VH-VL binders against Nicotinamide mononucleotide adenylyltransferase (POF1). Designs and how they scored, part 8

Target 1, 258 residues: Nicotinamide mononucleotide adenylyltransferase (POF1), of Saccharomyces cerevisiae (p25576)
Amino acid sequence: MKKTFEQFRKSNLLFQVLKGPQHLECQKLFVLDSSFNPPHLAHFQLLSQTIKNFKLKDTRSHVLLLLAVNNADKLPKPASFPTRLEMMCLFADYLQEKLPQSVVSVGLTVFSKFIDKDKILHEQFVKGCSADIGYLVGFDTIARIFDEKYYHPLKISDVMESFMSGSQLYCLARGDCHLSAESQLRYASDILEGKFEPVIPREWGARIHVMQNDYPALRNVSSSEIRNKLKNGQVESLKDELPLCIYDYLINNKTIFD
Below, E stands for the ipSAE of ESMFold2; O stands for the ipSAE of OpenDDE; V2 stands for 0.75 times the mean of E and O plus 0.25 times the DockQ between their complexes.

## First folded at step 4 (VH-VL; framework fv_prolgolimab)

Design a1 (from p4 with heavy chain S31D A33Y; at its last look DockQ between E and O 0.60; V2 from the best seeds 0.00; counts 0 for: pae E 6.8 > 2)
Fold by ESMFold2, look of step 4:
Structure a1 (fold): chain C 258 residues (1-258), chain A 122 residues (1-122), chain B 106 residues (1-106)
Amino acid sequence: as target 1 above (258 residues)
Amino acid sequence: QVQLVQSGGGLVQPGGSLRLSCAASGFTFSDYYMYWVRQVPGKGLEWVSAISGSGYSTYYADSVKGRFAISRVNAKNTMYLQMNSLRAEDTAVYYCARGEYSYGLWEYFDYWGQGTLVTVSS
Amino acid sequence: QPVLTQPLSVSVALGQTARITCGGNNIGSKSVHWYQQKPGQAPVLVIYDDSDRPSGIPERFSGSNSGNTATLTISRAQAGDEADYYCQVWDSSTYVFGTGTKLTVL
C-alpha cells in the first residue's frame, strides 16, 4: 500500500477507491468513516447492528470504508496511512466474508468535513444515482458535525442543507463520550423537539439514529484502547475486540503504533 | 468436522460441587465464544453461561451467577463449568455449544456437544 | 426479559407444509434462530438470522420474521422432521429460547 498511497498523495485526486468496486453498485450506500487505527469489532458492530435494526438484511448494500488523509501529514501517529490502508483492506475482506450479500470498497479522500466528503462521493462514487447514503460514525463525530466552530463564519443551517436532505447518520451510544449514553440516546428526539434551534433545524433529527449498544462487551472498544493494550502487553483480550486477520497483523507488527 | 465432547456429569448432593468439561476439535478453539446451555429432562432450553475466545470475558444467567464459573484452557482446546452450591433446580442435561456470528455478534449456537446429565438429589 | 411463545404442538400430514410460530413483542427487530431436537439428541441449528440455512440443512426448511411473529416453515414434511423445535434470540443481556413446539408428522 506504500506505493499506492504515495501516488495518491502526489496526485491532484480528491478521492480514490483502492480496493473493490470503483463506483456504487447498490441502492443503499453505507460509509464507514473512521481513522481505522486499527479497525476493530466495534466498527463491524456498528455496521451489523444498523443492518439488523433497520431491517436491511435482504437489501443488498454497498459498504465504503473511508479514510481521510492530510496531504501535508507525512508521518501520522500512531500508525502511518499506508499501514492503516493495509489493515482496512484486511477488514474489507473480513466484512465481505461476514456479510456475503454486501459489496465492499476501500477509499481515501483529502476531505475532513462531512459536507465535502458527501459532495465528492456523490460526484465520483455515486455518479448521479439516487442514493440513500448512511454514514456510520461515532457520537463524537456527530457532535463535531453539528459544532458551529468547524463552519465559522458560515451558519450550519446554510452549509448543511444538502447533506442533511440526502443522508442518514448512524451511531452506537457510548459511555465514554462527553455526553452520557442516556443523553446520546435522546439526542435525535431533542433535536426534533427544537432544543437546539435556531442552530440546528428540528427536522434534521429525523436523519440521526443513535442506537442502544446491544453488545456490552464492545461498548468501550476503541482504536486507542486497543493501542494501549498492545503497548502494555495485554494481548490476550484483544482477540475479543479484533477480527482475527487484524489481530494477527498487530501481533506480527507490534511497533506500528510506536 | 467440528466436534464437542463432554464429560464430568453425575449425581451430587445439594450444596455440592461438580465440574463439567467440553473438549473441542475440528476448529480453531480460541477464535470462538463458547457456551453452556441446560435442559431439564422433558422441558425447554435455558442458557447458562458464555466465555469469550480469549477467556477474558465471562457471562452468566442470573439463576447461576455467583455459583457457577466458566473457564477455558485454549492450549488444551477445553472449556469447563465449575458448579458450586448446587440446588435441586440445577438438575438438567448440560450442553456445551459453539457460537458464530453474522449480523450481530455471538447470537446463536451452531454446534452442540452430546450433553451430560447433572442430577442434584439428596 | 422477553417471553418467546410457541404452540405446544403442531401436526402436519406427510408431504405437506408445517409452520411453527414464535411470538414475542417486536420480535421482528431481533434476529431469530431455530433449533431442531430429536428425542435423546442435542439440538441442531436449522435456521439462523431469521431465514439463513446452515450448510447441510435441506432447502425445504425456511424462516421469516416480522412484527411480533417469527415462523419456521418446513415444506414437504418427512417422517424424519418429527422433533421438538425451539426459537431463540439474543436480547442485549441474555439468550432467550422459545417455549418449544413438538412437531408430529402424521
Scores: ipSAE 0.082, ipTM 0.633, lowest interface PAE 6.8, mean pLDDT 86
Fold by OpenDDE, look of step 4:
Structure a1 (fold): chain C 258 residues (1-258), chain A 122 residues (1-122), chain B 106 residues (1-106)
Amino acid sequence: as target 1 above (258 residues)
Amino acid sequence: QVQLVQSGGGLVQPGGSLRLSCAASGFTFSDYYMYWVRQVPGKGLEWVSAISGSGYSTYYADSVKGRFAISRVNAKNTMYLQMNSLRAEDTAVYYCARGEYSYGLWEYFDYWGQGTLVTVSS
Amino acid sequence: QPVLTQPLSVSVALGQTARITCGGNNIGSKSVHWYQQKPGQAPVLVIYDDSDRPSGIPERFSGSNSGNTATLTISRAQAGDEADYYCQVWDSSTYVFGTGTKLTVL
């Protein structure tokens, strides 16, 4: 994976599919954008609950695990990008097994910003189609996307119009957010009611889906939490937080987060 | 063929203890959540307890918290329910059940044991 | 805490179609599962994920779920279909069963 990663970096490509089909046109695309450091069952839960809650089990879809590998000034947190890619590929296989209606792929991009990612993904997978892209994200990401301070002097409504017109945002409410879980769950309805106008158009509320996390064992699962447990030698509990393939990978490669 | 065979149960006085067992076969036991569900005769079904495949995570209905303990020995393909401080209202047929993966993860019960009657009476 | 409401009983003539409902607030957003229980026997899964059938379950059994109501449909009812039927969902921290419906085949 190290060689593959280096090839991508040297290619000057903005986006590349590493695993899976190069393109699947005119079907629902779900994008899981994460650090995958490591991937874990809460990522799966987000996908599964999305499929469940929106009755999409009989809908053919493409699931893209997307990793941003930009040369930003910030050094990536452990593990290395090649290691993350290895885990992502394992996770993709896991998801492919669990989600038979979907085709799962792994992609790389140099873009860190959502709006830039979206443009490339539309060009690659949605161009010429009426299909939407579903982004699976954390609430903090949603909050950031719709924070006006990042857009001044431009308006969010102008900058994000193209993105929001062709996208759905899916999120699980969490207890470790700056907002209460209750507030998170009301976020979309509040938007629909116009509580954030004129900053956030009320019609965008229909494209934001904040779901309750219905799996207690996964409610507090995060990559950072997993890394901490590994660091502290608390590995047994990780069997309930990780796909077995990821668990085994971590156990056999304990230094990847050092 | 998936099979769940239960044992234990019987008559016990209030405040007493019983231990139920559920022996599994026909599948990789450690890969599945296992459950206890009880049914008062002539009444509906009530979830009692759950245990993860590894056995690390356990869950209980409020009605049995602090009194019941679920456990499993994967090497023996067996799940247990230790029931302490039994009450009259705990009288029921207890079923062990296997959880099955769904788009909602471990959300439903695809196989059930034959059930074991627990009677708590003075 | 959540309650799934089922009719106490449903009667169906032999060869006709029976429908058993399961009511719950926004149950359509959840996956509903159904169990058949004959007297003196353990429950048997007959429908999972709203409309999917386990292996061995006849095609006469079907399910749907939308809005506030899930429905188990049993077409061409047979005498052997006489049983109690329970709907079930996962809700946040607990598994919730419906109140149960006794199906009588006339």
Scores: ipSAE 0.500, ipTM 0.820, lowest interface PAE 1.7, mean pLDDT 92
ESMFold2 (binder alone), look of step 4: mean pLDDT 91; pTM 0.929

Design a2 (from p4 with light chain S29D S31Y S93D; at its last look DockQ between E and O 0.39; V2 from the best seeds 0.00; counts 0 for: pae E 6.8 > 2)
Fold by OpenDDE, look of step 4:
Structure a2 (fold): chain C 258 residues (1-258), chain A 122 residues (1-122), chain B 106 residues (1-106)
Amino acid sequence: as target 1 above (258 residues)
Amino acid sequence: QVQLVQSGGGLVQPGGSLRLSCAASGFTFSSYAMYWVRQVPGKGLEWVSAISGSGYSTYYADSVKGRFAISRVNAKNTMYLQMNSLRAEDTAVYYCARGEYSYGLWEYFDYWGQGTLVTVSS
Amino acid sequence: QPVLTQPLSVSVALGQTARITCGGNNIGDKYVHWYQQKPGQAPVLVIYDDSDRPSGIPERFSGSNSGNTATLTISRAQAGDEADYYCQVWDSDTYVFGTGTKLTVL
């Protein structure tokens, strides 16, 4: 994976699929953009619940695990990009097994900004089609995307118009957010009611989907939490937080987060 | 073919103990959460206990907390329910059931054992 | 703690459609699952996630969930459909079953 990663860096490509299909036209695309440090079952939960909640089981879909490698000149902490890619590939196999209606790919991008990622993904997977891209994100990401302080003096409504016109946002409400879970769950409806106008157009509420986390065992799972448990020697509980393939990988490579 | 075969149970006096077993076959046992659900004859269903695929996480209904212990031996494809301090109200048919996923509690039960009658009576 | 309310009994003529309801506050926001239990037998999952059918379950069985009511629909009722039916939901830290409905096929 080191060679693969270096090849990507040297290629000057903006985006590359490393595993899975390079192109699937006019198919629903779900993008999981994460640090994957490591990938974990809450990522799967997000995908699974999204598919279930929106009755997409009978719909063919493409799932893209996307890793941003911007600033790759700096040493990523804690796991290296090649290591993350290895785990992502294992996770992709896991997802492919668990989500037979979907085709799973692993991709790299140099873009750190969400809107830039979206542009290249549309070009790669959605060009010539009317399909939307579904982005699977945390609520903190949604909050950041729609925080006016990041856009001043520009308006969110102008900057994000192209993105929001062709995308859906999916997330699970969490208890470790700056907003209560209840507030998170009401976020989309509040937007629809115009509570955030003129900053956030009310029609965008229909494209934001905050779901309740229905699985207690995964409610507090995060990559950071997993790393902390590993650091503290609390490895047994990770069997309920990680796919077995990822668990085994971490146990056999305990120094990857040092 | 998924199969859950139960054993154990029977008649016990109040305050006594019983151990139920559920032997699984036809699937990767460790990849599934397992459950116990009980039913008083002629009445409805009540969830009793759950255990994650790994066996690390266990859950209990309030009515049995502190008295019942769920466990599993994945190498034997078997789940157990140790029932202590049994009460008359624990009299029921106990079912083992399979959950959907391995990483803990899931929403529903897709396969069930044949059931085992537990009778607590003086 | 949540209570799922089902009718005690429902009767249906052979070949007709039976509907069994499961009532609960905002049950439409949850996934509802349904089980069939014949006398002396273990429950069998017939509907999961409101409307999905497990393999082997006839298309005559369907489910819906909206508002405060989930519904199990059995079309073209057969004698073999006579059983108790239970709805079930996951509620934060517990599994809740409905009170059960006895379906009689006439």
Scores: ipSAE 0.382, ipTM 0.793, lowest interface PAE 2.0, mean pLDDT 91
Fold by ESMFold2, look of step 4:
Structure a2 (fold): chain C 258 residues (1-258), chain A 122 residues (1-122), chain B 106 residues (1-106)
Amino acid sequence: as target 1 above (258 residues)
Amino acid sequence: QVQLVQSGGGLVQPGGSLRLSCAASGFTFSSYAMYWVRQVPGKGLEWVSAISGSGYSTYYADSVKGRFAISRVNAKNTMYLQMNSLRAEDTAVYYCARGEYSYGLWEYFDYWGQGTLVTVSS
Amino acid sequence: QPVLTQPLSVSVALGQTARITCGGNNIGDKYVHWYQQKPGQAPVLVIYDDSDRPSGIPERFSGSNSGNTATLTISRAQAGDEADYYCQVWDSDTYVFGTGTKLTVL
C-alpha cells in the first residue's frame, strides 16, 4: 500500500477508491468513516447491527470504508497511513466474508470535515444514483456535525440542507462517551420534538438513528484502548475486540504504533 | 471436518462436583466462541454458559451462576465446564456447541458435541 | 424468561408438507434459527437467519419469519424427518429456545 498511498499524496485528487468498485453499485450505500487505527469489532458491530435492525441482510448494500488524510502531517500519528490502508483492506475482506450480500470499497479523501466528505462522495462516488447515503458514525461525530461553531458564520440549517435531504446517520449508543447512553438514545426524538429549533429543523430527526448497543462486550471498544492494550502486552482480550485477520496483523507487526 | 467430542459426566450426589470436557478438532479453536447447552431428559433445550475465543469473557445463565465455571485451554483445543454444588435439577444431557461468528448479531450453533448425561441423585 | 411457543406436536403424511410454528412477540424483528433433534442425538442446525440453509440441508427445508410467528416448512416429508424441532433466537442478553415440537411422519 506504500506505493498506492504515495501516488495519491502526489496527485491532485480529492478522493480515490483504492480497493473494490470505483463507484456506487447498489441501491444502498453505507459509509464507515474512521481513522481505522486499527479497525476493530466495534466498527463491524456498527455496520452489522444497522443491517440487522433495519432487516437489510438480504438487500445488496455497498459499504465504503473511508479514511481521511491530510496533505500535511505535522502531528505525531500512531500508525502510518499505508499501514492503516493495509488493515482497511484486510477489514474489507473480513466484511465481505461476514456480509456476502455486500459489496465493499476502500477509499481515501483529503477532507477532514464531514460536510466536505459528503459533498465529494456525492460528486465522485454516488454520481447521479439519487441514492440515500447511510453514514456509520460515533455519537461524538453526530454531535460535531450539528455543532453550529463548525459552520459559523453560516446557519447550519442552510449548509446542511442538501446533506440531510440525501443522507442518514447511524450510531450505536456508547457507555464510554461523555454524554450518557440514555441521552444519546433520546437525541433523535429530541430533534423531532423541536427541542433544538430553529437551529436544527425538527424533520432532520427522522434522518438520525441512534441504536442501543446489543453487545455489551463491545460497548467500550475503541482504537485507542486497543493500542494501549497492545503497548502494555495485554493481548489476550484483544481477540474479543478484533477480527482475527487484524489481530494477526498487529501481533506480527507490533512496532506499527511505536 | 469440524468435530466436538465430549467426555466426563455420570452419576453424582447432590452437592457434589463434576467437570465436563469438550475436545475440538477440524477448525481453529481459539477463533470461535464456545457454548454449553443442556437438556433435561424428555424436555427442551436450555443455554447454560458461553466463553469467548480467547477465554477472557465468560457468561452464564442465571440458574447456574456462582456454581458453574466455563473455561478453555486453547493449546489443547479443549473447553471445560466445572460444575459445583450440583442439584437434582441439574440432571440433564449437556452439549457443547460452537458459535458461528464470535460477536456477530446472527449467532446460532452450527456444530454440536454428542452430549453427555449428568445425573444428580442421592 | 421470554418464551418462544411451539405446538407440542405436528403430524404429516409421508410426502406432504409440514409446518411448525414458533410464536413470540414481534419475533419478525429477530432472526430465527431452527434445529432438528432425533432421539438420542444432538441437535442439528437446519435453518438459520429465518430462511437460510446450512450446507447439506435439503432444499425441502425452508423458513419464514414475520410479525409474531416464524415457521419452519418441510416439503415432501420423509420418514427421516421424524424428530423434535426447536426454534431459537438471540434476545437482548440471552439465547432463547422454543418449547419444541415433535414431528410425526405418518
Scores: ipSAE 0.068, ipTM 0.617, lowest interface PAE 6.8, mean pLDDT 86
ESMFold2 (binder alone), look of step 4: mean pLDDT 91; pTM 0.926

Design a3 (from p4 with heavy chain S102D Y103W W106E; at its last look DockQ between E and O 0.31; V2 from the best seeds 0.00; counts 0 for: pae E 9.2 > 2)
Fold by ESMFold2, look of step 4:
Structure a3 (fold): chain C 258 residues (1-258), chain A 122 residues (1-122), chain B 106 residues (1-106)
Amino acid sequence: as target 1 above (258 residues)
Amino acid sequence: QVQLVQSGGGLVQPGGSLRLSCAASGFTFSSYAMYWVRQVPGKGLEWVSAISGSGYSTYYADSVKGRFAISRVNAKNTMYLQMNSLRAEDTAVYYCARGEYDWGLEEYFDYWGQGTLVTVSS
Amino acid sequence: QPVLTQPLSVSVALGQTARITCGGNNIGSKSVHWYQQKPGQAPVLVIYDDSDRPSGIPERFSGSNSGNTATLTISRAQAGDEADYYCQVWDSSTYVFGTGTKLTVL
């Protein structure tokens, strides 16, 4: 993946598919936008549970694993982009095996903001198709997306109209978030009831879906927690948090987070 | 051919202990979560315990937590349920069962053992 | 503990269609699984994820789930279908089984 990443970095491209179909092939698109440092089973759970809870099992879905190359992690020593791309390709193969009706692509973008990602995906990936884009995110990301301070002096209602018109947000409630899990589960209905007006238009609550986490073993799995366990030598529990292919990759390459 | 063969049932007095075994064949045992489900004769089904494919993560129904211990030895393709401090209400047929996914816990049970009767009586 | 309520018994004439219900508040938002259990035998999975059949289960077994009711449907009932049937869901804290239904084929 080092050579493929360097070719993208030296190009003028804003978005590129590196694995799988180059354009949308299904009417439903799910986008997993993450650092993938590393990919883990909670990423899969969010996708799988969304398909199940919203009765999309009979709907053929396209899944895009999306990495933003100008997005800085909060960690001191993240894995390199080529290393993360290698793991994303392994994770794409895992997803394809677990969801055989689905189509999986791996892509890069230069954009870190969701409004810019949404625009480039509609222009270059969805292009010429009518598609319902579902972004699979954590609740902290939803809270950040709708925090007015990140858009000042512009109003969220002005900036986000195009994004909210063509996209939906899917999220699993977390017990270790600033807001309680019960409050997270009420977030969409609170928006629909106008609790956040004038900042957040009430109609946008129909586009936000927060779900109860149905898999207790995965409720607190995160890339950060996995990296901490690997650093501390606590590798046996990681078998329950990672696809086998990712686990094997990490065990065979223990220095990638150094 | 997937098979789950159970052993270890019997009669025990209240406060006693018993260990159940479930021997697996016909699949890659370490890739599957395993489960115990019990049934009082003539009554419905009740989940008891679960263990991840690696054996690291264990889960228990509230009614048995602290008294029962699930374990597995993947080299022997065998899962165990150690039952301590047994009570009359623990009397049931105990089934071992397999889930479908290769990680974590599963929503349903696709293969079941033949069942082992445990009777707790003074 | 949540309760999945099933009728105690259902009767069906040979060759006719049996319907076994599983009632739960908002059960339509969950995936429902069904097991067949003959006397003295272990349960056998016959439907998972509301409507899917495992390999080896005949197509006359079907399922649906909406609102507060999931339904197992057995068309062209045969004598060998006489058994107890249990629905089951996962919730956030436990695996919940229905109360069970005895199906008799007349």
Scores: ipSAE 0.007, ipTM 0.568, lowest interface PAE 9.2, mean pLDDT 85
Fold by OpenDDE, look of step 4:
Structure a3 (fold): chain C 258 residues (1-258), chain A 122 residues (1-122), chain B 106 residues (1-106)
Amino acid sequence: as target 1 above (258 residues)
Amino acid sequence: QVQLVQSGGGLVQPGGSLRLSCAASGFTFSSYAMYWVRQVPGKGLEWVSAISGSGYSTYYADSVKGRFAISRVNAKNTMYLQMNSLRAEDTAVYYCARGEYDWGLEEYFDYWGQGTLVTVSS
Amino acid sequence: QPVLTQPLSVSVALGQTARITCGGNNIGSKSVHWYQQKPGQAPVLVIYDDSDRPSGIPERFSGSNSGNTATLTISRAQAGDEADYYCQVWDSSTYVFGTGTKLTVL
């Protein structure tokens, strides 16, 4: 994976599929954009609940695990990009087993911003189609996307119009963010009611989906939490927070987060 | 094709022990929580026990806590139910069942074994 | 601890629609699943998450859930639909099955 990653870095490519089909158009695309440091069952939960809650299981879908090489808003964290890619590939196999109605791919991009990611993904997977892209994200990401401080002096409504017109945002409410779970769950409806106008157009509320977390065991699962447990020697409990393939990988490569 | 094939069971006296087995095929066994559900002949269904995909977490109905032990050997694609201190009221057909995913306890059971009759009688 | 109440039996004429109810306090806020069990056989999942069908289950089977009642609907009933039907929910780390309904196709 190190060579593959270096090859991508040395290329002028903005996006590349490393696992799975490179061209798969005119079907629902779900994008899981994460650090994957490591991937974990809460990622799977988000995807699975999205498919279930919105009755999307009867539709053939493409799931893209996307890693941004140049994440401008985040410092590089312990695991190297090649290591993350290895884990992503293992996770992709896991997801493929769990989601037979979907095709799972692993991709790399140089873009850190959603608007840029969205453009290249539309070009690659949904060009000439009316399909929306579903982005699976945390609520903090949604909050960031719609924070006007990142857009001044431009308006969010102008900058994000193209993105929001062709995308759906899906997330699970969590208890470890600035807003209460209740507030998170009301976020979309509040937007629909115009509570954030003129900053956020009310019609965008229909494209934001904050779901109740139905699995308490996964509510507090995060890559950071997993790394902390590993650091503290709390490895046994991770068996129910990680796919076993990821768990085994971490146990056999304990220094990847050093 | 997902298959769950059960073995074990039979007739035992009160206070005795039995061990049930459930052999799985057609899927990645370790990626799924597994369950035991029992049914008294002519009656309804009752959840008995659950085990996570990794085997780390186990769960029991109050009626069997302290007497039954669920386990699994993922390398053998097999789940077990050790039943000790059996009572007459434990008489039932026992089914192994698969949960949808492995993220703790699942909500429902999508595949079932053929069932094994356990009869506790003096 | 929670109780899911089903009618003991439901009869339906061949080709007609059968409805089997599952009653529970605020069951509409939970996901309800349904199983079909024919004599001498293991249960088969026919509906999950209130209204979703597993692959291989005919479209004649449908589900709904609201308020205090979940309903399994079997349209165009066939002789092969004669079976016991159980609703089921997950509640506070335990699994609760309904009392079961025997469906007779006349």
Scores: ipSAE 0.030, ipTM 0.652, lowest interface PAE 3.9, mean pLDDT 90
ESMFold2 (binder alone), look of step 4: mean pLDDT 92; pTM 0.938

